VHH binders against Type II restriction enzyme HgiCI (hgiCIR). Designs and how they scored, part 36

Target 1, 345 residues: Type II restriction enzyme HgiCI (hgiCIR), of Herpetosiphon aurantiacus (Herpetosiphon giganteus) (p25258)
Amino acid sequence: MNYQRSFEDLEFNAIKWWPQELSATVAEASVLPILISSQDLFISILKLSGTHPEQIFDVINAAQISANLFLKHLVVLADYGGEMIKRLGKEFQEIFPRMDSTLEYYMNYTFKGEQYTYIFKKLPIKGLDNSKLAIDGKAIIEIKPLSDLYRDMIMILLYGSTTEQFNLAGLEKCEIGTILGKNEIIYTYITQKYLYVSRITNGANTNSLGQIAQTYVCDILSKYLPNDYSVTRNGKILLSDLNSQDSTKTSFDILVEFADKKVGIEVSFQVTTNSTIERKAGQARDRQNRMHAHYYWIAYVIDGAGNFERSGAVRAICRYSDCTVAYSESEIAVLAAFIQEKFNA
Short names: E, the ipSAE of ESMFold2; O, the ipSAE of OpenDDE; V2, 0.75 times the mean of E and O plus 0.25 times the DockQ between their complexes.

## First folded at step 23 (VHH; framework vhh_3k1k_2)

Design dd3 (from bb1 with K109E; at its last look DockQ between E and O 0.66; V2 from the best seeds 0.00; counts 0 for: grease 24.4 > 24.2)
Fold by ESMFold2, look of step 23:
Structure dd3 (fold): chain B 345 residues (1-345), chain A 126 residues (1-126)
Amino acid sequence: as target 1 above (345 residues)
Amino acid sequence: QVQLVESGGALVQPGGSLRLSCAASGFTFSSYWMRWYRQAPGKEREWVAAISSSGSSYTYEDSVKGRFTISRDDARNTVYLQMNSLKPEDTAVYYCAAERWTFTLDSGEVTYYDYWGQGTQVTVSS
């Protein structure tokens, strides 16, 4: 079996996105992966929605995107977050005028130079927040139809900045209606916004996603390895420093042990580009040398669409690794086979 | 067979009111934006008002804003134009139109469709 992979072979076997069975667990830690994986669909909907003020609803229905997921995209793009949504709900009746004849609330908005009136169908409601809209946490993966509440919220996010009430409750941010159908603006603006959000939020949630990635690998390895093998997250080994003859505790994302034999495993699953893979690549040669000096082995589990944008780093890891696999069960089974081969020899 | 039939046009004095109706058949009424247009003798046809397929959005041409009200009744496949405070310059044949934009997700193509009625005469004179 060829445990040393080229970049091309590794990428060919990559799943690129979090496994489906982890989607709820990942969403609880961060909504960013599901936003990135659905981004192209969101862009397509905006591109087709510039013909009239309500076209977006027909396009959402045809695309079969969940209404809460679509709304989350819009909230992120507008930078109209949970604090503003709560304020909108608390102050709705003070913000929007009401027709005396029907008691319905409305907003006067502009689309392509023409003034329109939109009649709210569900708003106002008590306790409007991210939870009622199912746009955070595990709720983001729930399938929600395009209800009257979602229609009202989408109309506000699209056109709120064009109303006379634009200076209330952050409505000046609700300007997405102005980019509908403008292909060059949409693509560049959205991809830059999502990259910006990814850069800021990765620092806040990276430890949780890293632990999810490690746990998945540990669970699969435990299925395929004998029960008397020790599989430990964040394992430490006392290794010699090659330059000073001293020894230091060196940590690995996963440590597999049996008797006096050890394999250290590094895990990286990144749907966006970041510097983590560069750090692992820079350390790869030294870590391999130090493990080999003790007759131990080092392996890597590398996947995620973002990691494969760093081809130089991934190539370096492949070169200085005893085994490199992607992040599917079948690939982790290859890693298990490697470990058993080395531990039986 | 698509059909749009306007009714309610009449002779009325300045300051008076009329209610126009447009009965639709032969297509899925709830999928179409409904519009009113008018054409005075010797002049080009001009738009007057529009209401969205959902009924939730509407708009008016500036000269009729505040005087005219568009509405729709999807159960009866009918669009209405309530015309108040009528002026001599409102004299025209009034047409209803049904408009729809269709699209294809894969290709990005957008296609426009319209249907027109035969018109109803509104005359505002002393």
Scores: ipSAE 0.588, ipTM 0.868, lowest interface PAE 1.8, mean pLDDT 87
Fold by OpenDDE, look of step 23:
Structure dd3 (fold): chain B 345 residues (1-345), chain A 126 residues (1-126)
Amino acid sequence: as target 1 above (345 residues)
Amino acid sequence: QVQLVESGGALVQPGGSLRLSCAASGFTFSSYWMRWYRQAPGKEREWVAAISSSGSSYTYEDSVKGRFTISRDDARNTVYLQMNSLKPEDTAVYYCAAERWTFTLDSGEVTYYDYWGQGTQVTVSS
């Protein structure tokens, strides 16, 4: 097998777009920067919404935030994911009662110690999910007005925990309404929860996508490599500098180890152009030299349309790599074969 | 000129029904919360029912739950209070009030506005 591939060979085997099995995860990760950028506005809205149970709608309108984006914030904050939303939709008629006179669905909720009744304007609807609400993937960037559907959802997310139905469809998580207008609490509450969500989604920044990519490769490698091989993410190796006695450990996206043999793996998947691949390219020669000095090997998993647009960087990586593969399972299997060959030599 | 004019107050027997109306003018009715209050002789004024500007949320004082219904018609700038199963304890002057909160995003300042009617007398007696 040809493990040292040219740019052309690599691109020929490239998938260039995220695998279908990662599409949802990647889409979710891509929403995080948008949430972060609008977080302060979201916080401000919550701070100003403590006067009455529907004050939030006035503030949303004044703030000129898209309704779907605002709802996404609430969903994230409440940890009320897509599956919960679907469940809410499917079970809506079982969860909430109807008025005998008008047949409208309603919920009894509490705001500042007083009991209110909210009459739903749009719910229930068929097919309630992230897509319907435009809070998934690229849909989050679409401007959506504050429709009756969004109002209904927002009310549920704010006050669901105060309803008699709080044990149904995860409504116990819907407690954001209890902190409205409480300025000293809101910021801390939000930042902590966002941090938690960010961790779950493998980070809030470009690193999040990187982590997703690494995890995928790591999992596949583990599948193809012997069980006695150690496969770890974000591994570090102590490598001596060729020019200086630097005792700093060198990090790799993935580290595979068996006995005294090691393969450091760098993973980069970028659909859009990014500077990360340039950085990796700039470090590639030195990294390979240091690894070789210790009789270790270095490999790269490179894919994504954006990376291939940076042909110079990718070529550099290919030149200073012991094994370069694309992001498909079959390609990662080739990497596994490389590793086994080296470890059994 | 801002005006709230209540009507519908009358003398009724226990168990009877009344419908109060409050006609609003001189302000953007649809932007205001509407609330009914009542004041019995020698007692403090107390709120009875409230409805949000959107009409989607409403609340009642405990003693009137199940008997009174608040509603609004924005096209007519009118809020209503349907009172069923009236009791002598419901005897009071009933007032209509409009409430609004304004805010400034930059400063976080919130201002409260309210308008009141002159009231209408409801008497429940055998």
Scores: ipSAE 0.847, ipTM 0.947, lowest interface PAE 0.4, mean pLDDT 91
ESMFold2 (binder alone), look of step 23: mean pLDDT 82; pTM 0.806

Design dd4 (from dd1 with V110L; at its last look DockQ between E and O 0.63; V2 from the best seeds 0.00; counts 0 for: pae E 3.2 > 2)
Fold by ESMFold2, look of step 23:
Structure dd4 (fold): chain B 345 residues (1-345), chain A 126 residues (1-126)
Amino acid sequence: as target 1 above (345 residues)
Amino acid sequence: QVQLVESGGALVQPGGSLRLSCAASGFTFSSYWMRWYRQAPGKEREWVAAISSSGSSYTYEDSVKGRFTISRDDARNTVYLQMNSLKPEDTAVYYCAAERWTFTLDSGTLTYYDHWGQGTQVTVSS
């Protein structure tokens, strides 16, 4: 079997985005992956919602995007954080006028130069926060229908800046309704805002996502490998330094051992680009040579849309590895087959 | 099949009031924005008021703000236009329209649907 893949073969087998069964675990560590994976759909909804001010709700329903996920996109884009959401809830009755005849609250907003009145159907409510809206942590993957509460919140975040109350409770930030249907600027506007968020959060969340990636690989390897094989995270091996007479302990993301046979495995799943894949690529040739000097093997599990933007790094890894697979269960089963072939020979 | 039937048009003195109704049949009324338009003799048709399919948003043309009120009753499939403080300039045939935009997921396209009534005459004269 040929376990050394080309870049093209590896990318063809790649899933590019986190498996659905890991969505809750990934979302608890960072919401950025689910926002990035749904960004194109979000942009499309904005482009198609420019004919009247509530059209966005018909498009949301037709696109079958979860209401809380859609709201989270608006919250991030407007920089309307949880503290502002709490303030909106606590001060709602002071911010928005009430109809004397019905006691319903309303906002006068503008869409494409025309003034509209929107009647709130659910707001105000007690205890408005991110938890009630299911927009943080693993709650973001829960499927939420387009309720009256979500409709009210979406209207505020789209049009709040066009109301007379724009200078209260951060409503000046709620301007996304002004770009609906403006195809020329939507893509650039939104990707620039998400690029900024991605850059700020990248370092803090990478370690947690790396551990999730390693755990998934370990779990699948343990399923396919005999239970007397040792599968360890962050395993270490003494390897000769090819430039000196000394040996050093060398770490691998996953180490598989049986008797005196070893496979070191490096894992990288990145939906956004970062320098980790470049470091692994720069080390690949020397690490393979050092492993081969001890009659050990080296393998890589490489996936994620961001990693495939670094084609030079991935090509180097493919060249200097004994086995390269993508992140799906069927691909990791190929890695398990490689290990068993080498350990049983 | 699809029908929009306006009623309530009449001759009224300046300063008077009138309520127009538009009864809908043959389509899902709650999915449509409802609008009123008017056309005076020798003039282009102009929009007057609109109310969203949910009933939550509404808007008015500037010359009728504060005098006209649009409302809808989804149980009766009817949209209304309450017209107060009528002026001779309000003399026109008033048309009811239903409008809807749908998104077709498979094709990724936005499709427009509209339906129009036959009109009802409003005349403001002393």
Scores: ipSAE 0.384, ipTM 0.786, lowest interface PAE 3.2, mean pLDDT 85
Fold by OpenDDE, look of step 23:
Structure dd4 (fold): chain B 345 residues (1-345), chain A 126 residues (1-126)
Amino acid sequence: as target 1 above (345 residues)
Amino acid sequence: QVQLVESGGALVQPGGSLRLSCAASGFTFSSYWMRWYRQAPGKEREWVAAISSSGSSYTYEDSVKGRFTISRDDARNTVYLQMNSLKPEDTAVYYCAAERWTFTLDSGTLTYYDHWGQGTQVTVSS
């Protein structure tokens, strides 16, 4: 088996685009920069919306924020994920009552201690999900007007926790309406929630995508490697610097260990061109030398159309790698075979 | 000129019904929350019912829940109060009010506007 591949060999086996099973996760990660950039505006809208239960719509219009983007903020803040949205859609008629006279669905909710009734204008609809609401990764950049559907969803996200149905479809999470106009509380609440999201996504689109790529490879490796092998993300190895006698630990995206043998794995999947692969390429020779000095091995999982556009960097990596594979499961299996071969030698 | 004109007030017997109307002019009616208030002799003015600018949200004072219905017709710039099962305690002058909070993006300020009618007398007596 050819473990040291040329650029051409690697590209031949490359998938270049995210696997279908990661599409949703990747899309979500791509939304993060947009949320971050519009966060202040979102916060301002909440701060100014505390006088009437529907004041938020006036402020949204004045702020000229896209309705889907605003809704996405609410969904994230409430931790009301896509599955809950789907559930809400499917169970809507079971959750909310209908007016006898008009057959319209309605929601009784509380705002500032007063009970209100909201008449839904668009809900229920079939197929309610992130895509329908244009709050998924690709659609979030689209400008959407404040339609009746968005109004209905926003009202649910704001006041669902105050309804008698709060225990249904995760509506207990829908409490943002209770903090409208409360500046200090809003800030704290949002900051905490966004920090949580940031932690999950590692705070940046590139890092988030990198983490997704890393996790996928790690999981597949674990599937193909013996159970007694240790497979860890973000592992560190103490490597002596050949030049500076530095005793700092070297980080790897994935570290596989068995007994006294180690394989450090770097993972890079980039659909669009960025500088990450260049950095890895610049460090590749030194990293390989240090690993070899300790009788360890270094491997790379490289894929993505963007990476292959940087042929020089990828070639460098291929040259200074003990094993280079693409991002498919079959390719990762080749990496697993490499590891086993080295560990059994 | 901004005007709110209430109508429909009358003398009725207990258990009777009335429909109040409030016709608005001189402002963008569809942008305002509409409220009905009432003031009985020797008592403070109290809100009775409210409806959002969109007409999607409404609320009632506890004593009138189930008996009164607020609605609006933006095409006619009119807000209504259907009053059923009237009680002597409902005797009051009923006022229509328009309320709006406007946000000015440039200044980052909220401004409150309100308009009031002159009221219409509702008397519930045997």
Scores: ipSAE 0.757, ipTM 0.912, lowest interface PAE 0.4, mean pLDDT 90
ESMFold2 (binder alone), look of step 23: mean pLDDT 83; pTM 0.803

Design dd5 (from cc1 with T104K K109E; at its last read DockQ between E and O 0.66; V2 from the best seeds 0.74)
Fold by OpenDDE, last read:
Structure dd5 (fold): chain B 345 residues (1-345), chain A 126 residues (1-126)
Amino acid sequence: as target 1 above (345 residues)
Amino acid sequence: QVQLVESGGALVQPGGSLRLSCAASGFTFSSYWMRWYRQAPGKEREWVAAISSSGSSYTYEDSVKGRFTISRDDARNTVYLQMNSLKPEDTAVYYCAAERWTFKLDSGEITYYDHWGQGTQVTVSS
């Protein structure tokens, strides 16, 4: 097997896009940082929205937050998942009544003890789901104006629990409107829900795309390697400096060990171009030399359309790698074969 | 100059109908909630109906539900109150009011503004 691959050979075996089995995990990981970064703004909006039932729209406009991002915050806070949204869409006409005079759908809701009627402007629509609302995956970064659809959805998420239909399509969860303008309650409410989200993400190790990539590779390696091999994420090796008598602990995305033999593995999957692959490329020669000085080996798992757009960096990595493979199970199996060959020699 | 002018008030028989109008000028009408109030002789002023700036939300006092309808036309800077099935108890001076809330994101400060008309007399009598 050819373990030292050229750029062209590597690209030929590359998948360039996230595997389907990781699509959901990647999507979640992509959304979380955005939610965290905009959380304070979201809270501020809720605090300022207690004067009348539609104050929130004025505040959203003033805050210049994307409508889909705001809605995502509400969905998360209410624990109103994608399945519920789909159900709401499908059953909308059964859930909400129509005005006799105009045939428009409407919702009776309560705000600060007063009963209001809201006339829907866009709902019902066909195909209501996370994708349609642009609140999932990469779509969350798209700027969406506060359209009639978003207004309708926001009103439901805020006041659904106060309607006569509260027991339908999970509307009992839609109670955020009851805490608008109540600063202390808002803080507590959000903190509790935030912790919930954090638990979900921590449990899934979905905090970063890099971690997701590493975990996937680690799991597959563990599947193909003997059980007596140690496979560790974020492992460190003490390596001597080539130009000094000093030794430094060097980190690897994955470390495979058996007896006195070690393979350090660097993993990079990037759909979009970033500086990570350049950094790895810049360090590649030195890392290989240092590893070889200790009779260790270095390998790379490189994939993603963005990485292959950085041909210079990838070529450098290929040059200073003992084994370079793409991001598929079959390719990782090749890496496993490489490791076994070296460890059994 | 800010101005709200009510019109349409009249003497009508029980069971009759009236349509009140309130024409606004001198401020951004589309940004304000509009409310109708009424004050009967010897009674306190009470709100009757309200409509949001977007026109999507509205509310009514319990005694007028099913009989009165509030609507707005932003192109004409006018809010309306359609009153059906009028009762002697509906006799009052009816006032139009515009309400707005402003806020500062940085400080969290909220300011309330209101404007009022002079009122129009509605009398329901046999």
Scores: ipSAE 0.872, ipTM 0.957, lowest interface PAE 0.4, mean pLDDT 91
Fold by ESMFold2, last read:
Structure dd5 (fold): chain B 345 residues (1-345), chain A 126 residues (1-126)
Amino acid sequence: as target 1 above (345 residues)
Amino acid sequence: QVQLVESGGALVQPGGSLRLSCAASGFTFSSYWMRWYRQAPGKEREWVAAISSSGSSYTYEDSVKGRFTISRDDARNTVYLQMNSLKPEDTAVYYCAAERWTFKLDSGEITYYDHWGQGTQVTVSS
């Protein structure tokens, strides 16, 4: 197998977006406290919004809840995470029909047994994501008015499951409109759904996205590697300095050991660009030389659409690594094969 | 003084078209859902179409889907019903109505308001 991948081969094998099993946890990390503190207000809005399909907008305005915070509540309750939102935006014109006469997109939805047509006012837009909606990270505390974009998104999250397109882009999850104004159903539904999500996100809130990425790689490596191999997150290796003959502990995201053999592994999954991949690229040659001086190897797990926008950094890493793989189970299995070949040589 | 005044009712041949108008005054038109109803002689009043206060949502009774189009012009405080491919069973007095709901956040109280026009006669006959 060719373990020293080119940039083009690495990008071709990349998943670019978080695996399905992690997407809900990643989308909701770090916002749980503000959701809990505003939950009673959110419930009250749903209870007052059962009169007609658009009542919810008048109630949101009267409650003076920020539109992005309200939308985040719907996103969490529906389990309609950031990957689904990006997919909705990319495929919007394929999902929803357009009126020939006006060129406006629309959805046919159901409210209390009656079928309605909703005309989108702002969607589609380029690059629909959590950032444009201000529903993640510190952006959640920004005050956002109830814009046409938020209105369109709220209508989709409320009624998407009642459309003919329910089986596309996760719209089957968008069912909250069916419980509006039904007080006993609302209380039970939200309490049970929110408690389940809260338990999941509490665990994720103790870990950064980087630690989530490392844990996923460790779990897959442990499936493919013999049990007598040691797989450690945030491992350190004592390496000699090439200049001073001193030794220092060098940190790796994952360290795999068996007997006197070691592989240091760096992990980077970034759906947006940041400087971390540039730092790893700048260190790659020196770290490889220091590992090779001890007859150890260095490998990289690199993925995420944002990392591939930094092609120069990724090319440098590929050049100065013993194995470079993308972030999927099949790609991490290639890394496991590399480790076994080096440890059995 | 709240008023809804329908106009445009006429005698028309089967297969023909007709446009009804309903001019509103004395209330904040943009806060109300607008609806059309009809009542044939000896029958119960039935709903025909509705359009939301924002103009973004609308609905039609099954027998008129594809033939009738509801629209609103908030600058003129007017709702319209474009009726195409008219049939003898569309013969009725057509009424416009305005509907609004208000609420209190603390109590959960919801109050309903409606206003009705006096109607305009549509007759489809050869």
Scores: ipSAE 0.672, ipTM 0.892, lowest interface PAE 1.3, mean pLDDT 85
ESMFold2, look of step 23: ipSAE 0.590; ipTM 0.855
ESMFold2 (binder alone), look of step 23: mean pLDDT 83; pTM 0.812
OpenDDE, look of step 23: ipSAE 0.852; ipTM 0.950
ESMFold2, fold request of step 25: ipSAE 0.667, 0.641, 0.631; ipTM 0.893, 0.881, 0.879
ESMFold2 (binder alone), fold request of step 25: mean pLDDT 83, 83, 82; pTM 0.812, 0.818, 0.809
OpenDDE, fold request of step 25: ipSAE 0.868, 0.846, 0.870; ipTM 0.955, 0.959, 0.957
ESMFold2, last read: ipSAE 0.556, 0.669; ipTM 0.858, 0.889
ESMFold2 (binder alone), last read: mean pLDDT 83, 83, 83; pTM 0.813, 0.812, 0.810
OpenDDE, last read: ipSAE 0.871, 0.857; ipTM 0.956, 0.956

